# VH-VL binders against b0r6t4: the designs that were tried, part 3

Target 1, 212 residues: b0r6t4
Amino acid sequence: MARFGVDEAGKGPVLGSMFAAAVAGDPAAVPDGVADSKRLSADRRAELDDRVRASMRVGVAEVPVDRIDDPETDMNTLTVAAQADALGRVVADGMAGYVDAGDVNEQRFGRRVANRVAADVAVTAEHGADDEYDLVAAASIVAKVARDAHVDALAAAFDADIGSGYPSDSTTREFLAAYVREHGELPECARASWQTSRDALGAAEQSALDEF

## First folded at step 15 (VH-VL)

Design p5
Fold by ESMFold2, look of step 15:
Structure p5 (fold): chain C 212 residues (1-212), chain A 123 residues (1-123), chain B 107 residues (1-107)
Amino acid sequence: as target 1 above (212 residues)
Amino acid sequence: EVQLVESGGGLVKPGGSLRLSCAASGFRFSDAWMSWVRQAPGKGLEWVGRIKSKYDGETTDYAAPVQGRFTISRDDSKNTLYLQMNSLKTEDTAVYYCTTEWREESGYYFDYWGQGTLVTVSS
Amino acid sequence: DVQMTQSPSSLSASVGDRVTITCRASQGISSALAWYQQRPGKAPNLLIYDASSLESGVPSRFSGSGSGTDFTLTISTLQPEDFATYYCQQANSFPLTFGQGTKVEIK
């Protein structure tokens, strides 16, 4: 019986888009090794992503920075929308599956995802679902690989090392600081509504006030 | 299972300070918007303020009666919400609840509530 | 600020009765309204959000209706555990505000 798994990647970075992925098909067809997704190298994730796409149906949805920064939205609602969009690309009526809950309330998250999918599907949302269900683990890999490719494209576009895009990455913070020093504004890939971005702007303003 | 446990309530004189804590478990605390709601003895519910998740800027909003006197903060590494209460007044006497807040459509709602902690401000 | 006025402030009812509580907003709030139940000595519990949507685990005897400024909570068949105080909350704009409460007492 065909089933599905859904997850997202890129909720936490200060740079770039968030991605959701859905994987649908026979659970027995899921490649070996997906259960270790949190411990995988980027190269291993890319290899597993290729295998998942070869044996399963895959849908991917992107939430760009301008939607993330929109004050009329919130990240948990955007996570629902992204997961529903990805899921809607691969499901049919009567399918059931698991999604990684991107919200405090698992039942609310599952309801909201199911309601935004046109097909009649049974969604079960759980925290840490990627640790418990191979289809969700596969979706996690696909989402992370999409995020990795996005970061590589941003690095190429800025002709710079931007790091992972996470606030904890010193390369990412150095990129932001340098860009703001040179241009007086955030790069378009930065989530302007985030504290890391506000800190970079504040530090540049202090340096400008100390000039002269 | 979601659990919210407030602590730090007690008796304090007018003009004094008190810090409340809310320990959270059973969900990813970093996903949560968190609010404080209070209830004076024998009275109704009054929203005090809230703090958004780090993914939504970690910004705060306060009700007018507490603006400038109360500060909401969070420590995601400890799964803990805080309410720093300064310049306390007798009108601040209440049971203080921590809650999870969510937005759906254009509305803001509170689904999980702690048991509350009593703050009494009297000389 | 949006003021929320509940009616009645209290009522007495028997098990099995149909109970209706109303809530009026001082300005339009679309469907952004919640209802909470608070049993004596306990924290509030969410019953209804978005005017008419039932929170998970809440019995189907509870229902909500209304839009704009006028809203209603209905308990179709009152049970012993329903004797409590009920609050509406406008959810549309900050500061978020509650009605003064409606105490449902045993007859």
Scores: ipSAE 0.856, ipTM 0.918, lowest interface PAE 0.7, mean pLDDT 93
Fold by OpenDDE, look of step 16:
Structure p5 (fold): chain C 212 residues (1-212), chain A 123 residues (1-123), chain B 107 residues (1-107)
Amino acid sequence: as target 1 above (212 residues)
Amino acid sequence: EVQLVESGGGLVKPGGSLRLSCAASGFRFSDAWMSWVRQAPGKGLEWVGRIKSKYDGETTDYAAPVQGRFTISRDDSKNTLYLQMNSLKTEDTAVYYCTTEWREESGYYFDYWGQGTLVTVSS
Amino acid sequence: DVQMTQSPSSLSASVGDRVTITCRASQGISSALAWYQQRPGKAPNLLIYDASSLESGVPSRFSGSGSGTDFTLTISTLQPEDFATYYCQQANSFPLTFGQGTKVEIK
């Protein structure tokens, strides 16, 4: 019986989009090494991504920054929508699988995802599903690789080192600070609702005031 | 299993301060919006305030009666929610519940509740 | 603020009875209404959200209906553990507000 796994990447970053991925197929056909996805290098992830895409059905969904910053939505809702979107691309009626739960209530999360998928599928949501189910681990890899490619594309567009895009990344913070200092506004790829973005804007404003 | 455990309640004089804690377990705390709801003895439920997740800006909202006096914060590394209460008044006497908050398309709901901690403000 | 008014404030019933509690909002709140149960000395428990959606783990004897300003909680057949205070909550606008509660007591 065909199964699926779903996960997301890029929930935490201040820069760029979030991605969800769905992988459908035989769990036994998942490439070796996928189960250890959290410890993989970017290059290794890319290799595994290629192998997963070559052997499994894969769907990817992107949540752009403007949606993330939309006050009419929230990250949990967007996560559900993204996972459902990705899943809808690979499933058919009668399929069952696991998704990484992004809600306090796993059952609610699974229900919400299933309700947004057109096909009649059985969705089981669990916290840390990527550690337990190979298809979810595969989906995690695909999502992360998609996120990495997105960040690389952003860096190229700005012709700058923007780091990983996470708030804890000093390169990312430096990029934001410099950009705001130069342009007086956040870059388009910055999630304005993030504290990191607000801090960058605040710092620039304070600096401007100190010059007077 | 989702568990919320409040602590820090006690007796305090008017004008005093108290800090409540809520220890969360059984779920990924960093994903959760959290609220405080209080209940005066023999009375109904009153929403105190909320804090969103870091993924939604970690912004806070407060009920008017506690605005400027109470501060909600969180430490995701400790899976803990806090309520700093300053300038306490007798009318702040209540059992304080921490609760998870989630958003449906229709609105905002409280799905998991702690057992509460009693705060008594009295001379 | 949106005011929530429950009716009745209290009622007496017997095991097996059908119990109905109403909640009225001072303004339209669409389907943004929840029902909570609070047993004596315990924390509230969510029963119904979105006016009519049953929370996971809640017995099917509980049901909610209504939209706009008028809402109803129904217990089809009252059980011993159902003697408690019930609160409605509007989830539409801030500040979030609760009804004054309805105490269901043993007849």
Scores: ipSAE 0.803, ipTM 0.909, lowest interface PAE 0.6, mean pLDDT 95

## First folded at step 16 (VH-VL)

Design q3
Fold by OpenDDE, last read:
Formats: C-alpha cells, structure tokens, sequence
Structure q3 (fold): chain C 212 residues (1-212), chain A 123 residues (1-123), chain B 107 residues (1-107)
C-alpha cells in the first residue's frame, strides 16, 4: 500500500512564508541520505530534493506572511491547514502515512489534518516523525528546500543579504533594523506579529525621538 | 506521555516575591501555548494568565487581579514555563497549575495539567 | 468579564445514577465551553470542549450539550471514580473564567 509523509519548514523565521510538503510512494524507494536531513547542507538538500521529486509524488503548500500575522488564526491551525493542503495533492482513498505532529496532542493533530483532506486517508501524527519515517524525512527536505528557495528569492528582490530569516540570525536582525530605519515600516516579507519585528519598529521609533 | 511538573511553591510574606517553574516533557514545548490556573484552598479554579508560543508572538495575557504583579515567561530551550510573582498578597494563596492551552473553533481550552504547587502568602 | 454559574453547587448520587449539571453564562459564548473534572487532591482533567466534543480518553458516559448561555454536562451512568468536583469554563473571551464548581458526592 502506498504511504505518505508530511512535514513543514519555516515555522520559526521572522521573514517569509512557511512551507509544508507531502511525499507519497514506497518508503523503500526513498533516496539514500534522506534520513539524515537535519545535518545536511543546503546543497545536499537540494540534490536530495531533486531525487525525491524524480521518484515520488510530491505536494507543497505555502503559508504566506499575511496569513501568519492574521489574528484570527494561529500557527498550529495554519500548520494543520498547510500539511493537509500538501497532503491532498498526493493522496488517494485508502492511503496511510505519518505526519510530523505540530500539536501537544499527537492524535488530535493527526485527526485535524485528516479531516481537512478530501480523500479518505489514515493519518498518524507523531512528534519527531521526520527522525523515524523516511517519507516524513523526505517531506522535511522538500519543505526545507522550498523554504530555502523562497528566502533566496526574497534576498534577490531586496538585493540584500537577509540571512536565514530566523530571529537568532544577526544578519536577519540587521536587515530588518536597516530596512525600518530607511523606510519607516517593515518589509512585506516580515512577520509583524514576531517580537523581532516589533523590536525593529521600536528601535527606529526611539531613534527618531532621540533626534529631537 | 505529556507531563507537566510545577515547582517553586512555598511560604512567603505579603509583599514578597516567588518564581514558579513548570517543566514540560512528552511534546514539542515550543509549539504549545501555556497558561497558569490557580485554586485557593477549598475554592474553585481561577485563570491567572497565558503565554503564546514564539510562533504566535509569545504574547502574554493576565487576569486583572495579577496584572502588573505577575509575569509569565518561557524558556523553550529548557522546556520550562515560569510565573514570576511580585508584591504577593494573602489572596494569592493557592495551588498553582501550569496547563497547556489549545485553540479549537475559536475557543481556548486547557487539555493537560500539572500536579500543581502550593503558594502560601501569610504574615 | 463573563460570569459562569453552575447548578447545583453540590449533589448526592449513587453509582449507576444519571447526573446532570448545568452551567449558565452571563452573556452569549456560542459553543466555547469546556467541562473539567477534579478528583480530591488531584489536578483538573478536561472532559468536554466546544460544548459537546468529548476529549480523547474520556469515557462515553460523559456528554455535553448547549450553546449561547445555557450548557449541560451529563453523566449517563455514574461510576465510583466519577465522584469529584466538576467545573465549566467559558472559552470565548478573556479573561477566561470558570464556574464555581459542582461537587458530586456519594449518597
């Protein structure tokens, strides 16, 4: 029976979208090296992504910044929706598989994902599923590569080094600070609900006040 | 298995301070919204406050009786939730529970609870 | 603040009895209501969320109903382990608030 794995990337960044990916096929056909995805370089991930896409059914869903900042939703709900969207692109009735659980309650998360998929599928959610199941690891790689490409595109659009987009990245923080100082507002790709974004705005405001 | 373990409770004088901790395990702590709920001896449950995940801005909300005196924070690297209590009053005497908070159909619920830690404020 | 009022504050029942507890909100809260069980000396446990959804692992003898301002928790056949205090909680708006509790005691 055909199986699937689902995961997401880009939950934590202050810049850019979040991505979910679903990979469906024979677990035994997953390319070698996928299981070690957390230790992979960006280039190695890209290579594995190509191999996964060549041998498996792959679906990808994007959650844009405006949805992430929407006070009517939350990251858990968006994660469920994104995983379900990605999964819906690759599954058919009768399929079963694993998803990386984004909720405290794994069973609840799995049910929520399954309920948003049109096909009748059996979804099992587990914490750290990407470390346990090759198809989930493959999905993790696909999601990460999609995220990487998205960040690269943003950098190109700004003609600037924006870093990884994570709050812990000094390059990202410097980019945000500089952008806000120059423009008086956050860039469109910045998640305004993040503390990092608020800090950048606050710093610029304080600087302006100090000049008076 | 999801586990929440509170600590830091004890006896303190009015006007004093105390910091409670809640150690979480069995789930990805960084994904969870967390709340504190307290229960005075022989009384009902009272919501104290909450903190969202870092993915939702890590914003905090507090009940009016503790606003300005209590601070909720979290350290995701340690899977720990905190409640800093300052300017304690006798009416703050209670068992304090840490809970996971989850949103469903625009409602906010507490699905997992710790065993609680007793805070006694007395002269 | 939304005030939650439970009825009764306490009741005495026997094993096998049907038990009904009501909760009234001071304003409309849609279906954003939860029920919790607290056994003596223990932490509360979630029973029902969204007024009528049974939490995983909770026995089917527990059920919730209602919307708007009036809600009901029902235990179809009371078991020995069900002697406890039950709380309703409005989940609609902040601050989140609980009912005063209903103690179910052994007759």
Amino acid sequence: as target 1 above (212 residues)
Amino acid sequence: EVQLVESGGGLVKPGGSLRLSCAASGFRFSDAWMSWVRQAPGKGLEWVGRIKSKYDGETTDYAAPVQGRFTISRDDSKNTLYLQMNSLKTEDTAVYYCTTEWRESSGYYFDYWGQGTLVTVSS
Amino acid sequence: DVQMTQSPSSLSASVGDRVTITCRASQGISSALAWYQQRPGKAPNLLIYDASSLESGVPSRFSGSGSGTDFTLTISTLQPEDFATYYCQQANSFPLTFGQGTKVEIK
Scores: ipSAE 0.887, ipTM 0.937, lowest interface PAE 0.5, mean pLDDT 96
Fold by ESMFold2, last read:
Order: sequence, then structure tokens, then C-alpha cells
Structure q3 (fold): chain C 212 residues (1-212), chain A 123 residues (1-123), chain B 107 residues (1-107)
Amino acid sequence: as target 1 above (212 residues)
Amino acid sequence: EVQLVESGGGLVKPGGSLRLSCAASGFRFSDAWMSWVRQAPGKGLEWVGRIKSKYDGETTDYAAPVQGRFTISRDDSKNTLYLQMNSLKTEDTAVYYCTTEWRESSGYYFDYWGQGTLVTVSS
Amino acid sequence: DVQMTQSPSSLSASVGDRVTITCRASQGISSALAWYQQRPGKAPNLLIYDASSLESGVPSRFSGSGSGTDFTLTISTLQPEDFATYYCQQANSFPLTFGQGTKVEIK
């Protein structure tokens, strides 16, 4: 019978949006190879995304930087909202499925997702659900591909190599430092509330003081 | 299964320092907001401070009695929360609990608690 | 800081009794209130959050009510494992503060 899987990508980057994806349909129709999503090249993920979209219903939700930086919310609440939004686009009453738990408490996460979906659905949240359920693994791929496309669009918009957008990526840190040095402020795609962004601003301020 | 295990408690003289650790398992530690709550012997519960996840800026907040003396930090690669306690006073004597904190409907709550570790400050 | 006043400080009850504990906040906290149970020598456990929402795994004999400044924890049919100290916690603003506790003991 038709089931669903939900996951998100892009909690960890300092640049750009977070994405949630939901995949619904017959679990037997999930393309082979989704279980290896953590080891896939970006090209291979894009190929699997195409196959998932061809055989399954797919919903995607985006959480942009200005929502991530909003002090009136938090990332775990935004993850719930994003997963519920993505799920609501593909499910109907009576469906059941798994979501990757984006919070400490699995039962809390599942409750909060289910409560935000208009359809009457049974949500089971588990840590590492993308390792256990092919529909969640497929959702993980879709979310990562949406994130990859978003990063490509940002690089084009800034006419710059921005790297992966992760704090650990030296290209990303170099982009931030150069942008702040040139413009005196963070690029719009940077999560201003994050330590990496605050460090880039601090370094530029110190360099300016050293010149005076 | 979520587990929180505190360690590092013991006897220390006033003015001394001590570092508590809280080892976490059963969830993605990087998702968690973490807090310290203490309980003096025979007394009630007192919030000490908290640290948000890196996704919410990894910022800290402290109760007034410990401000400037205690520092909360985390190492997500080791799934460990720390409490560095400096300039300890006899009134800091308590069992110290690490907890997970979450926000819902504008409220802040503590769902998982460790077993606690006793800190005794006496000369 | 929001001060939390619990009453009574202690009570005696028998298994099967209905038990009611009250908690008053020094200013309005909407529904941002939690209740915790602490058995002797153990860590606290969350019972209720958001004034009336029951935490997963908590028996249905526990319930919470109230809003604003006045809140109540009710144990509909006291069980042997319910002899413990109960704390309310305001969850609305920092510093987060607890009531000083209500000890429920065997009559």
C-alpha cells in the first residue's frame, strides 16, 4: 500500500536554505541504490532524484535564511515545519510512513510533524530513519539534490565560487571573508545568527581597526 | 534510547575549580539544546544555564548566581556537554543534572535528565 | 525573575486518593508551565508541559490545568509509585524558575 518517507538536508551549512523532502508511493517502486545516498556523487544523486520523481510522488519545502535567522524560532521547530510542509504536498488521509527525527525526542518530533499536516496521517519518527527505510532514503536524496541546486544558483547569483556552504569548507569561509571585506556586511545567503558568520564579521572589523 | 551521564563531581575547596562532563547517546547531539540544573541537598531545583545547538548560534545563558564564574560548552564530535565551574562557593554545593531542552509554543522545557553528579564545596 | 509558589509544601494521602497541587506564578506566563516528578534519590522526570500536555509514557492519571498565573496538577487515583516530590517550572522567560516543591507522602 502507499506509504511515505520524509527527510531534510541543509541544517549544517552556513550558506543558503534548508530543504525538506517527502516521497510517497509503493515502497516496492523505490529505485535501487537509494540506500547508498551518503556515498553518492552529486551526479549520481541527481540521477536517482530523476528516477524517484518518475516513479513516486515528491514534495519539497524550502526554509530560507531569513526564517533560519529569526530569533522567534529554532532550527528543530523549522525542521518540523519543513517536513510537515513537504509531507502535506504528497499525502492523503489514511497514509502512514516514517520521518527522520530532527530532534532529541522521536515521539515529540513525530507528533509535531503529524499535527502540522492537514491530512490524517500516521507518522513514525526515528533517528537514522534514512538508514532503515528506502522511502526515507529516497527523501534524503531529493532533499540533497534540492540543496545542491540551490547552492549552484547562489554561486551563479554571486558570480563566485562559494564552496559547499558548510563551515568546514575553506572555499565557503574564503567567500564569506572576501564578501565582508568588499561590502562591509554578510551576503544575504549567509546565516547571520551562526558562529561562522559572526567570525567573518569580527575578522573584518579587526582588520579595519588595525589600519587605523 | 536517549541517555545522559554526568561525571566529574567531587569535593573542592572554596575558590577552586571543577569541570563537569555529560556524555550523551541515543540521538544526534548536534540537534540538542542542553541545560544544567542543580539541586542543593534537601532543596529544590535551580536552573544554572544552557547552551543552544550550533544551528541556533551555540549561544549560552546563565543564571545570575553563576554568571561570570561558570562556562557551558559542548563538543559535538564527542557528544559531550561541559560545565566549567570557577571561583566555587559553598552555596554551589549541589547535585548537578544535565538535561535536554526544547522550545514549543514559546515555552522551554526539559525532557531528558541525567542521573546527576554531586559537587561539594567545603573547606 | 518569575517566582513560582507551590502549595501545599507537603501532603499526606492514601493509595487511591485524588491529589491536587497548585502552582502560582508572580506574573502571567500564559500556558508555559511544566510539572516534574522526583522520586527520592532520583532525577526529576517531566510529567506535563504547556500546562496540560501529557509527556509520552506518563500515565493518564496525571493531568494539568490552568493558564496565566494559576496552575494545578491532579493525580486522579494515587498509586504507590506516585509518592514523590512534585515541582512546577515556569517555561515562559529566562531565568527558568521552579517552585520549591510539594512532597506527597503515604498517610
Scores: ipSAE 0.842, ipTM 0.913, lowest interface PAE 0.9, mean pLDDT 93
Fold by ESMFold2, look of step 17:
Structure q3 (fold): chain C 212 residues (1-212), chain A 123 residues (1-123), chain B 107 residues (1-107)
Amino acid sequence: as target 1 above (212 residues)
Amino acid sequence: EVQLVESGGGLVKPGGSLRLSCAASGFRFSDAWMSWVRQAPGKGLEWVGRIKSKYDGETTDYAAPVQGRFTISRDDSKNTLYLQMNSLKTEDTAVYYCTTEWRESSGYYFDYWGQGTLVTVSS
Amino acid sequence: DVQMTQSPSSLSASVGDRVTITCRASQGISSALAWYQQRPGKAPNLLIYDASSLESGVPSRFSGSGSGTDFTLTISTLQPEDFATYYCQQANSFPLTFGQGTKVEIK
């Protein structure tokens, strides 16, 4: 009785991509410890990710900054698309499972995910599904680890400490401010449509005006 | 269960101000695009304006009759949507509904509605 | 602005009747149209979105059709709870606009 779980990570950061992950297989094969996913350190998440990938089928989808910034999109629709893409990589007709609802309306979210998957699947969407279902908790870990690796790659590419990429992270805000001050534009990894990015551009413009 | 509860309506003179609140529960408020829709007594529905989620820039749009007089804001930490109404006119008399808005297939729709709060602008 | 015109403005019908309400947009809106039901003293509730898609929990006696400028809401077998005012809403362009409403009354 193979089943699936789906979740996403990286909806809230100002830097970098959002990721969705799907985990499929026998629920009994899910590694111990996934139920604590919200309490895990980054190192422990990486260890659990390795175990999940060893025992389960895993699909991952990335939503890059240029899609997030596209005015013809919205984050809830992108979350549907990402979850459906990740799920479609691992499921077959007749499978059923749970997804973490990334929208206000659970039934709408589940319908929209199911409709984008070619296989005939039964999707149940719930808020907080990663707290209730081990397969969803496993998917949450996989998505977060993919996001963590992405942030590490960005830091390497910019040869800089970029923090977590979240607006609340002072290292992230300092990176943005310094980059805009030096280059006159946002780094490519910044979500330009977001208030944090607008603030960084505004602050640099004020500093340039103060020069005169 | 999703609930939206408006408050802050009442009687106000032309030129006055009111602040409406919409308390939300039963969903992740930070995911929501939110709108205000009004209905004058015995009349039809009129869209007032909306605010997108923080993940879509938290931008606002307003109907022309209220542009510059009304301000929509949100406080995600309190799960609350606000409508600040300034320079009120008798034409603003209506029941004000808060709604959740979503985009699908290039269309924009309203699925959850509050019970409404009455604003009466009269001397 | 896209003007939405409903026909008729009111109608009288009996339980069991088939009821048809028409909505016309002043310019093409593709399939971006919703229908709402408002019972007396209540907030509207969504019946149909994207011209023909039935919202979850809405009875199958409700259906929608049309595209472009002309749209129809049909209630196949009117029930006592269906006596209400119905609004169409164009969903394509801002400002979002509603039809003036169609009141369905008991005959």
Scores: ipSAE 0.848, ipTM 0.915, lowest interface PAE 0.8, mean pLDDT 93
Fold by ESMFold2, fold request of step 19:
Structure q3 (fold): chain C 212 residues (1-212), chain A 123 residues (1-123), chain B 107 residues (1-107)
Amino acid sequence: as target 1 above (212 residues)
Amino acid sequence: EVQLVESGGGLVKPGGSLRLSCAASGFRFSDAWMSWVRQAPGKGLEWVGRIKSKYDGETTDYAAPVQGRFTISRDDSKNTLYLQMNSLKTEDTAVYYCTTEWRESSGYYFDYWGQGTLVTVSS
Amino acid sequence: DVQMTQSPSSLSASVGDRVTITCRASQGISSALAWYQQRPGKAPNLLIYDASSLESGVPSRFSGSGSGTDFTLTISTLQPEDFATYYCQQANSFPLTFGQGTKVEIK
C-alpha cells in the first residue's frame, strides 16, 4: 500500500532557500542506498534523486529568503508550511506516513502539518525520522538535491564561488564579506536575520571607519 | 522523552553572581526557543527572558528587572541553556524554571518545563 | 506591559464540582492566552493554549474560552488530582506576563 515520507533541507544556511520534499509510494520501491546517502557526494545524491523520481511520486516546496526573514513567523512554522505544501502535492485521502519533526514537540509538529494538508491523511512526526524510515530518507535526498541546484544557480547568478551557503563554510563567509565591502549591503540571497549576516555588515562598517 | 534539568542554584549574597544550567534531551535542541521563568517562594510565575534558536537569529529578550544583569546563552553542541546572573538582589530569590517556548497563531507559549532550581539571595 | 488579573485568588471545592476561573487582560490580546496547572512542589504544566486549544494529554474535563480581554478556565467535574494552583499567561506581546494564580483547595 502507498505511504509517504517528508523532510526538509536548508534550515541552517545563511544563503538561499530552504526546501521540503515529500515522497509517496510503495516503501518496497524505495531505491537501495538512501539510508547511506548522507555520506555520499552531490553526484551520487543526484543519481539517487533520479531513481526516486522514477519509481515514486515526488513533491517539492521552496521557502525563499524573503519568507525566512519575515518577522511575523519563525523557522519551525516555516518548516511546517513547507512540509505540508510538499506533502499536499502527492497525497490522497486515506494515506499514512512519517515526517521528520522540525520542532521540539513531535505531536505538535505532526498536528500542524496534517492541519495544513487538504487530503485526509495520518501524519506521524518523529525526530530523526530520516534515519528510521526509507521514505523519509528518500525525501531528505530530494530536498538536498533541490537545495544543491539552488546553490549552483546562486553561484552562477553572482559569478562567484559562494561555498555551501552555511555559516561554517569559510568560502561562504568570504563571499559575504567581499560583497558587503563592495556594495555596502547584503546580497539578496543572504538571510539578514542570521548572525553571520549581521557580523558581515558590522565588520564592513568598522573597517570603513578605521580606513577613514 | 523530553527532559529539562536545571542545576546551579544555591545560596548567594546580594551583589553576587551565579550561573544556572539547563540540560536538555529527547529533542533537537537547535530547533528550540528557550525561556527562563522564575517563581519567588509562595508567589506566582514571572517570565525572566528567552533566547531564540539560531534559525531565528539566536536573539535574546529580557524582562526589565533583570536587563543588564542577566545573560542568557546556549551551547547547541552540549544541548545546554545557561543563565548568567550578576549583581543579584534579594528580590531575585526564586525557583528558576527552564522552559521550551513556541509561537503559534502569533502567540507565545511554554510547553516543557524543568523541575526548577532554587536561588536564594540573602545576607 | 499587559497586566493579568485572575479571579478568584482561591476557592474551595469538592470532587465532582464544576469549577470556573477567570482571567482579565488590561488590553486586548485576541486569543493569545494560556492556562497552566501547578501542583504543590511541582513544575507548572501547560493545559490550554490559544485560549481554547487543549494541550496533548490533558483530560477533556478542562476547557478554555474567551477572547479579547476576558478568559475562563473550566473544570467540568473536579477530580482529586486537580487540587492545584492555576495560572493564566498572556501570550500576545513581550514581556510575557502571568496572572497571580488561583489556588483550588479541597473543602
Scores: ipSAE 0.822, ipTM 0.904, lowest interface PAE 0.9, mean pLDDT 93

